# VHH binders against EARP-interacting protein 1 (eipr-1), part 7

Target 1, 362 residues: EARP-interacting protein 1 (eipr-1), of Caenorhabditis elegans (q9u1q0)
Amino acid sequence: MSECLMFGMDCEARCMTSMTADEENICFLVGTNNIKNDKNQVNKLFMDPEASRLMSKTFRHPAGEVRAIAAHPTKSTILATCTADFSSLGGTHSITIWNIEEDKRTLETVSRLPTEQVMSCLEWEPNSMKCAAMTPFRPEIQLLNMENGPEIVQNLKIPLENEEDEMFSATWSPHHDGNMLGVTGGRTAWCIDCRTDNEYLKIRDAHIHRTISMDFNPNLQHVIATCGDDGYVRIWDTRSTSSALTSLHPHAHWVWSVRFHPVHDQLLLTGGSDASVVLSCAQSVSSEQQIEFRDDEEEEEDDDLVEKLQDGQLERIDEHEDSVYACAWSSADPWTFASLSYDGRMIVSNVSRKHKYALMQL

## First folded at step 18 (VHH; from j1 with S100H)

Design j3
Fold by ESMFold2, fold request of step 19:
Structure j3 (fold): chain B 362 residues (1-362), chain A 122 residues (1-122)
Amino acid sequence: as target 1 above (362 residues)
Amino acid sequence: EVQLLESGGGLVQPGGSLRLSCAASGFTVSSYGMSWVRQAPGKGPEWVSGISGSGGSTTYADSVKGRFTISRDNSKNTLYLQMNSLRAEDTAVYYCAKGHRDEFLKGYFDYRGQGTLVTVSS
């Protein structure tokens, strides 16, 4: 049975990130989508180190709606947002780097790049000042250098199969020195080498109508997960893309977010429009398999005294009352994760003791 | 290029009716969540109604439920708002807004038109 801490905002929200620069303290950031420009905020959820309790702080976001949020990889006081302000025709939209002003409870502008359209994805590469941004309606990813403010340095063209297809997500690979980007659009997932415009690998028809998100296995270079509007999560080997390695069906509606656990790659965290968050196990295709089909050396006999987790649902969190658009593992505690639904409810949860111990016996 | 052109606004007496149109180009209205948003003078914007993509499901703000009807005509690529039993509080600039493909989210859109003014007064 999962134990949850809940926070509610009186405002719609769709984007959330963990504070990756703080590997010692649990911290998550949520941005709001209030159509009233002056009512938007970034909410920080963090642990009080003295009391071992979750705390919430609200910071004013003075540039309208938060359509995407990204944490600076090494500075816990810096974040970036994609902003939307519809006060005039054509809008006043941007990608903005902010400094968190704790005393004033506001965000102060460090640097701003005006954009013609609302950007809906912002992904900071965790080991560099590179960032990827996109809008669903253009088959392009904008690569940004964030060192001296947001600056477009490259545009990656995504070869969508149909003109009607839209872009859904972008995710950095941990395996290619910050040079590979995972992208979803239409029914397809791509792995794209950012050093060139034209080198890509694709998984066509990964989901029935829409491949909404993807993530890279942190331990297996060629393994990715995808999710889509069919309620499925599929695991793929990018070297052999004709069929999925395995398929899980954790949701009864669109799956908006899929995240591998950052260490134990048999664990997958998903959230969907059925208002649920599911922790799933894909043990059979994980890095923690004990027995291989073939081995170059004969392995010594051992007793498999530890029962491995089985594929399928481990835990389900049903405390959301609206579509879950974002899920994230904590960067500070491997057993903590957060989820966000559109009605502004944030839930922070822990992997149950039973499953934590099963995983630690590996 | 996405374009949204609202029309049909004007002056009307309380209790009257008005039909707003939103001519769309650069996309197919039946494939996207579409909505009407209004902004009264001196007030912040208010979501009014929405219609989902291929399913055509409709939703309404409590303030207009039962009086307003959202619809679309696929052959004309046009979104409509039929406004009945108008009140002074309905005075606002009305905007047509385009959202996500095949999905509706209240208050979440990527494109908005220039708007058309509706004035309800004696």
Scores: ipSAE 0.336, ipTM 0.725, lowest interface PAE 4.1, mean pLDDT 85
Fold by OpenDDE, fold request of step 19:
Structure j3 (fold): chain B 362 residues (1-362), chain A 122 residues (1-122)
Amino acid sequence: as target 1 above (362 residues)
Amino acid sequence: EVQLLESGGGLVQPGGSLRLSCAASGFTVSSYGMSWVRQAPGKGPEWVSGISGSGGSTTYADSVKGRFTISRDNSKNTLYLQMNSLRAEDTAVYYCAKGHRDEFLKGYFDYRGQGTLVTVSS
């Protein structure tokens, strides 16, 4: 049984990110979204390696609810949030960059961009000062330069199939030098080249119901994964999207997050509304695909048949009691991942030794 | 563009009734969890009631249970809150709120309307 560590926050939470700038410590940032504005906070959760415990540092978030959170790619003391403050009759929304004052346990506003609508997605490109921001209510992605404060530099129009369709996610491709964005809306997944505003890929009806999230294979430029309210994870070849390469059904209900392992692209982490986190294997469509050359030749009994991981569920975490809204791989340890449920429960888990060993022998 | 327009608020005597309406545009109310939230003067926001999208299940805060009824008319794309046996403590601005996806979550909403004022006074 993979050891999992749990931490319960006192507030509801929906957004989480790995602290990418901290390569030494397993650390995650969580934003809360309590209806009471003054109760909202950002929590820095980190693993104490000596104590094998999750530790938390709490920072007040004075701008209301955290609807999205992004970590600065190189500065561990900087984060950005999409904010929703309903203390006033009309509510105020923003994208805000914060400085983490660890000693004071406060977030200090560095810069703020007021937004007309609440943003629900904020993705910082890992290798630049670019962010993608999205609101469910507009068929567009805002690209921001974060260098001197959040500044909108581009609006990407998303051609949603229906007027009633909502936007659900934006994700940077690890490929294309930070110029490719994966987008989901309605039942459709897109890859958009930010340089040209051109649609590179469109998968219409990627799922029977809403397409909620997507991710890029870190090793294969032409492979993406989508997940949705139909309970499926589908892996696609961007060169031919008439059908999925493979489909996984890791959850009994909606799948809200899908993340490729950063190195072993055969592993996918998913979270869903069934309150579960699933580690799945898609070896058959991964970069580690072993071509079974049926060479008919001689039965040399070499006993060391390294049990190849089969496609499907490898591990399941069922310790959440509410819908899992976010999951992420650790930037510091590729064998560690975190999940967040709405009730504010965070679980940090490790890939089992068995599966780790199986993968390392490949 | 997503819009929620609340109406039906006003002055009512204790023990009276009001029906609030929330006209939604830009999305289908039956496809999402919807909620009513209220904020009394000088107080923080309070979740009042919610209705799920696909299942149509309803939930109420303890403070309004048995007195308020949340419903929707899919044909009109409108959310309702029937408020009976109103009390002075029910005085607040009432907001219609769009939940996240099919289920409503207490205290978390993607979008809120501008609100309608309900005043319960003798």
Scores: ipSAE 0.025, ipTM 0.541, lowest interface PAE 4.4, mean pLDDT 90
Fold by ESMFold2, fold request of step 19:
Structure j3 (fold): chain B 362 residues (1-362), chain A 122 residues (1-122)
Amino acid sequence: as target 1 above (362 residues)
Amino acid sequence: EVQLLESGGGLVQPGGSLRLSCAASGFTVSSYGMSWVRQAPGKGPEWVSGISGSGGSTTYADSVKGRFTISRDNSKNTLYLQMNSLRAEDTAVYYCAKGHRDEFLKGYFDYRGQGTLVTVSS
C-alpha cells in the first residue's frame, strides 16, 4: 500500500530503532526474538525513494535474541544490543556493541559486556557515549560509558513503592545536556538528574496499574507524556505533578510506547496491545498553543484558511494483527514513522497530507 | 529471587503419558504468563506451550497440539504440562519459563528453570 508500507519477518520481534546517525535515508533496525538462538537477526529496513518500497537487508545476530537495540548516535555502521541466549545452563546474556558487516550479512562483535540477567532496555543518549540499561526485575538503572566498550559507571537506585513492581522504560531528556533520565516503573514516572545522588521528581500513580513508557516534550522543558496499561496517554507539567495537564485515550489495551514528534510537539505517536498505532494531537498543551494563547487576536473576519488541529485522535493504523511494542519517528524525514508488532510485521507510515499541511501552515 | 523447579520427568514408552510440574516462587505467580520450553540433546530450544497469568488463554506449538495440555494452579503457584501420546521426538529436557506480567509471548521469557528430563523410548 502507498500510504502504509509493510514488511513481514518470519520471526517474532519486539524491538526497533531508527538509525539516528543517518539523517539522509529513512532507515530502521529491528531485532528478532527467535527461541532458536542461531536464527536471530537484525533487519535493516530502508526506503527505496524512487519506487516507494520498503527494502530489507538481513544480518545474522550471533548472540541469541535481541532484547533491546540502540543505534550509535554518529556512526551508522555501529549498533548495540541487549542479548539473551538460553542454550547453556544459566544462560549467556550481554550488552554488545556490533559493527554491521555488509559483505558477510552478519554483525561482528566490537565489544561485549556479559550480564547476569537479561537486560531489556538500552537507551543511547543522542549526543554522547552515555547509555542507560535496565532489567524489569531490579529497581535500578545501569549507566554505561560506551566509548571503549560497554562499561558500567553508575547505578541509579529507583525507589519502587512495592517489591513486586517492575521497571518498564528509560528515556533521555533532550533539555539537560544529557544529564536527565526519565524512568517508568510500577505506577510511577521519575525524572532523575544523573549528576547527583538520585535527585528526582516523581509523578505518582500516573496510570492505574502500570506506567509503561514516557517521553519528553522536545520544545517544553517541563512537559512529559506517559502511557500505561489503562489505554491512556497523559501529559504532565513536572513543576505541578498533582494532576495531568490533559489525558487522551487512544487505545483499548496496554500502551507500550509513546513518542512526541521531534519537532511538532502537538503530535504523539503510540502503539499498543490492541494491535493499533495512533497518531494523537495534544494541541491544547503544546508549545504552539502557548504562543497562540499569548497572542490577543480578535477574528474580525472569517478568512482563516488553516484549520487548527484539535486534541484527540488524528490517524489510526489498524494493519497490525499482534501487539505493537515499538514505534519510532524517522531520523531522516519528519513525517515518516514506523511500528513493529510481535508477529514480526513492520509498518512504515506517513503523516497524512491534511495534517502535514495544517502543521506547516501552508 | 525468582525460582522455577521442574519435576515429573522420567522414562516412558511411546504412546504413554507423563505430567510435568513446575513450582514457582519469588514473584507474584498469578501476575505472569508462563510457558514450557524443551531442548532435545544436541538441538536448540523449542517453545512448547504458554498460558496467561489468569489461566484463561493457552497456546501450543504445532508439534504438540492435541497431545499436550498446559495448566496452572495459582493457589499452589504451580504450572503443569500434561503430555499424552508421547513419541520418541518428544525426548528432551523440559523447562518452565517465566514470561511478562499478565501475558505470554511465544519464546519470550527472562527466567528458566534447570529442567526435567523426559525420555521416550522402547
Scores: ipSAE 0.116, ipTM 0.612, lowest interface PAE 6.3, mean pLDDT 85

## First folded at step 22 (VHH)

Design l3 (from n4 with D102Y)
Fold by ESMFold2, look of step 23:
Structure l3 (fold): chain B 362 residues (1-362), chain A 122 residues (1-122)
Amino acid sequence: as target 1 above (362 residues)
Amino acid sequence: EVQLLESGGGLVQPGGSLRLSCAASGFTVSSYGMSWVRQAPGKGPEWVSGISGSGGSTYYADSVKGRFTISRDNSKNTLYLQMNSLRAEDTAVYYCAKGSRYEFLKGYFDYRGQGTLVTVSS
């Protein structure tokens, strides 16, 4: 059971990120992909703590559709987007760094890198000016230095099994000092050390046809989660990749996003094309040990009850009416998360008090 | 240099027919699923129809099923939409869209033309 706050946009959207530079306020950025170029926006969505209400500020995005969005790691007025501008035949594409102009309610260009293909992934490494960009159509990752505008500094080649397969996602590892990138394409997930070209570890055949996304366990450096078109989420030890540590089946359709909780790594947040958001537990492969605080029941002093967590679904949010393409935990409150569906509905939810108490022993 | 050029739009009476074309270049057209997407004035975009790279599978939104037919001629790198029994609610700008090899049934596409306007008016 979750309490939800909803905000609806006037048009379709697929990309969302937490405003990582703001660790004190619940805030998310959402980009639109409206066919009419002049109607595209970046929405800054935030919680009004007084009214317990989801609020928005809309900023014009003058470069067409937002195909990916990344927040600057330390400056809350700077963001980057992958753009698709269809005002010309065939479209023009870029990676652009923007400054948020609060007075004019628009984004002002700081710097721009034209790209020959639409980029669908943009991931800012949270502790540096490094950024990873990717198009589905080339088996490579562009590593960018964002310090003086987006500048390609390295090109990581990905050994796809089949030339017909597409690339899906890239995710920075919170381990290895920002030098490891998780990448998905075809049926495979890779962990790539960016310091050395071509060094990689792979999880082959992670999902039936498509390994769509992945995430790194924040506490266990060799544990990752993958999700795919079979509705499964699988958890892997990268040192022993012949079989998954465990498999969860939270969705009836493609899973587009999988995210570990940033602290309690037994929790996994997923969103899928079945229009649902699922909070799952993978206690059996987590860093946490469940502790029973009533070991000596004859000597107990209060009515505290510790709920046992087991693997499987904890909560399901069915308030979306279209595919859920993005999920994110808040950077400001560890119990708050957001989800975005293609029809432009954003939902901000909290982990239920029952499960919060079980994890915190409250 | 990927290009998608739509043509064939115009004014037509209810119950009439119209054939849209999309000339595609700059990629191996037969390797990719293609779609038609439309957007009526003041409305959000609506996926209309999709076709696999080979042309072996075709898909339609419920609102157009039985009236519209998607096809392709891979020797000419051209996508078609035959629209029959047109209704006023079919009035929209129609866009040809290149999807991925595996994701062309939703609005996830990387290239879209400028569109061609279809107006159905009595």
Scores: ipSAE 0.022, ipTM 0.476, lowest interface PAE 8.0, mean pLDDT 84
Fold by OpenDDE, look of step 23:
Structure l3 (fold): chain B 362 residues (1-362), chain A 122 residues (1-122)
Amino acid sequence: as target 1 above (362 residues)
Amino acid sequence: EVQLLESGGGLVQPGGSLRLSCAASGFTVSSYGMSWVRQAPGKGPEWVSGISGSGGSTYYADSVKGRFTISRDNSKNTLYLQMNSLRAEDTAVYYCAKGSRYEFLKGYFDYRGQGTLVTVSS
């Protein structure tokens, strides 16, 4: 059993992100959602390598509930949150950029953009000062420039299939120089070019129920993964979307998050409402599989039977007691990942040695 | 303090009508998705209807579509559910909730009232 470290927060939580700016330390940011406005906080969770324990630094979040959280791509002391504050009559909502004062254990407001509606998604583009923000209540994505504070620079209209459809997620592609956004709404997944507002890809009925999340293969520009309420993860070739390349069924209930491994695109991490986290293998549609096909045209060398990983479930984390709202790979260690459940439990796990070695031998 | 107070429930005959109200305080209803959910005796909670934060979109469960109408009065900060052509199967405690249908499915309602009982019986 892979060693799992657990940390329980005092409040419910639904959003987390890896600290991408810190490449040396395994660090995650978690935002809490609690009805008691003053109890809400951002937690910086980090691994103490010497003690093999998960440590936490807690920061009060004075702007109320954290509905979404994003780490600055290059500055480890900067984060942004979507906020919902009910301390005053009428409530207030915002996208706020914060400076982390670690010594003082406080978040200092750098800049704030009031919003009319609560935002539930905030995705910072990894290579720029661009963010995508989304509310379930409008068929649009707001693109923001974060350089001098949150500033809306573009409203991206999403052509939902039905009037009753809701928006569920926005995710930046690691390809196309930060100009491609993946979006899910209703049962549909889109890839949209932000420069032209053109639809690059549309997958109708990607799932038989709602399409909740999507991610891009880090190595293959034409490969995406979707997950949804039907319990499936489907991997698609954007060049031909009439059918999925492959379908995985890692969860017994709704799948709310899917993430490709940042390097080994055979691996997919998923979390779901069944309170489980699953590490799946999709070797058959990975970049390594394609390379093998290219190399096999030349030298029939001795297939040392390196047990190739097969498609399907590799590992399951069942230690959560509530629905898993978020999962993320560590930016510092590619073999470490974290998951967050509703009850505020975070689990940090490692890919098993067995699977690690199997992948490295490929 | 955020509060939701439901009213308008009662006993009604099949085919009758009721109008439920939800008075909100501590937040502005027009800034959030709002929903009506119900729970019948011995059954789990069921999402009934929702209205978007902008108010531009309304949503209904298939079971109530064409019979129920969700609306809001921003000036009164109140959510409504007009229920027509009521059926025995509509008998339930009805709750006003801050959150969209999706949020309901994820168990992510910020706030919920105490509910109002609707009984449809001959």
Scores: ipSAE 0.117, ipTM 0.575, lowest interface PAE 2.9, mean pLDDT 91

Design l6
Fold by OpenDDE, look of step 22:
Structure l6 (fold): chain B 362 residues (1-362), chain A 121 residues (1-121)
Amino acid sequence: as target 1 above (362 residues)
Amino acid sequence: EVQLLESGGGLVQPGGSLRLSCAASGFTVSSYGMSWVRQAPGKGPEWVSGISGSGGSTYYADSVKGRFTISRDNSKNTLYLQMNSLRAEDTAVYYCAKGSREFLKGYFDYRGQGTLVTVSS
């Protein structure tokens, strides 16, 4: 059984991110999106290793609802949010960079870019000062330079299949030197080269209904995962996308987030509208499987029956009471992950010892 | 400038009916998905109902299904919410919102100031 710690926020929330700049502490940032503008906040959640408890620091977010949140890759005191302020008629929107004043428990505005549309996705490239921002209302991804404040440097046009289709997600490839984005919209997943604005990959009808999220395998450059309304997670070889390599069915409803484990690419974390978080194994299409095939060709059958993990569900977290909008692996501990449900409940979980040991023996 | 102005709220008895209106300006309601959302005192926001841009599809939260009806008048550029069989639990500020359903990652890009609905005996 996975050890779980829970924290209930005072407000509804839909976005979270791991603090990548902090490699020593398990830390996550959560943004709230309550209709009451003045109630919105960013919460820094961190684990006290000595007390085995989840602690929180709350910061008022004066720019209204947090619709997306991104941590600075190298500075633990800097974050960016997509904002929706409805204190005025109709609302105002922005991408804002904040400095975290921990002693004052405030967010100080560093710089702000007003946006015409609400942005619902903000992804900071881990190795640069680039961000990708997306709104569901436009078939485009905005690339931003964040060095001197949010500045639009490029608009990537997304060739949606239908005019009525919506954009759902953007994620950076860990490969291609920060020049490749995974994008989902309608029923389609794309890989787009930012240098050429060309689609590198297009998977039509990746799911029966909406394709909501995607992620890149950290170890295999040609492997991606998608999830969608049909409850499936599908793993694809980008070299041949006529069919998925494998399909998992971890959820009974919409899957809103899929994340590869950062090291053990056989593990996938998913969250869905069925209020569940699932840890799945896709060993058969992982880098570990490929290594085994290579080794079996060279090394004699040492009979040590290492119990290999099989494809399918390894663990399920059912402690959420509402739809899970976000999940993330910890940057500080590869065996820790967090999930966030709409009602503001955050759960920090550990991969079970059983599964951990099984993976380490490989 | 995009504006959404809600009206029609008030005090009603349980079992009563109200019709909310949302007058839109600065855009055409028939070109976008529209939603009603509400927030009760001490509670978080709740998505209530949505209508697709084409008007061909309507959606409802389970809590209001069979009791509420979303519609629009394109000629008036107005969104409506007919609320029947009102319950105490329906007491909330109701907001008109431009955009997709709450469960979609797109959320809304604009929202009105809201109209108060109070259901009390």
Scores: ipSAE 0.018, ipTM 0.385, lowest interface PAE 6.4, mean pLDDT 90
Fold by ESMFold2, look of step 23:
Structure l6 (fold): chain B 362 residues (1-362), chain A 121 residues (1-121)
Amino acid sequence: as target 1 above (362 residues)
Amino acid sequence: EVQLLESGGGLVQPGGSLRLSCAASGFTVSSYGMSWVRQAPGKGPEWVSGISGSGGSTYYADSVKGRFTISRDNSKNTLYLQMNSLRAEDTAVYYCAKGSREFLKGYFDYRGQGTLVTVSS
């Protein structure tokens, strides 16, 4: 039988996040990109355990298109969006914090920060009220304090190498107490210390033309993954950036999203413009590989274990019919993940039992 | 800064034709998908047509397929919309819109001032 469940929204959508504050229920938030402002919504998508099916609750988004979405790290009733409204010349755009009223199926405005341009990235730091926002059209990241509404507290300048380059993504490091931000733009990935503005490391030419996204290994503080328009995922040691630790080629087209598994860092989840979602293994550069370098093992002990996973593609999901722009691991179940394509199709999938057992017995 | 200037609108009879132009500047025009969006009096905006940065792929709303043709001349940084067999319901302000480097239907980051097309006897 299929290991995935599908839900179709009859509307374009590009942004999705897991509901980080809900540790008990598999739940994702999806925002729409409808040019007709009154048709935009945030969908809360969740698994119904009794029916084994994907369910939705629809909340009207009255501020136009949802260009980015972020869940509050500790309150499952609060979310933020980057909004776009082109009904007037120059546009009316914002970063808005919403309260979810579950019983009434409404989003209620808590606070709003107008923005000059459409913001395409909104990343809430998991352990604080800090948030990073970005537009592809300026070489800078806005750092926001979200405690009393979204307020800009700092602008980080990004040293793009060419004027025509665009910014693509920002991602918080889990290893630096909310002080390091991973950023991609042009062909480059940066790790930036937010406390100093000028201290960064960079991985130049990480991909052929565009380094689209990146993520930090949750267990190894000097290891990151990047993805780009060449269909590759590359894993780097930030202490020695002259060459990648390894390269995987999961996609035949641009890769828009790369995410480490939150626990088993040999697993990488990617989605791309070839309409596929790939679960890849990078065992050779994972924290499990580092542990085995430290210990000698007897042959009998190895014979009792399930065969170790090898680098490369583990699983591929081909049920999307449009570019996959977002992928996310569930915050409630470590073996569940979701993917979203632009045509509004969402797929919730599970790591297969074969691979789950191999990982749990390493 | 990004600038999009539409022209070519006017009054035309039902069944007639018009060609709209959009002069684009302030960015590398050949690198971006472009669209036409229209807004009729008293109605919300409607995506009409789109074209890839190279011009190799074109897209149309069902309401205009077979009647409208989008094109671009990247040497002149100009986007065109050829509108044939015009109907009263085509009356609208037509806007040029700059999209992302890959074309995405209904996705744009800048919009022009627009040019008015009126289809009337």
Scores: ipSAE 0.400, ipTM 0.763, lowest interface PAE 3.3, mean pLDDT 86

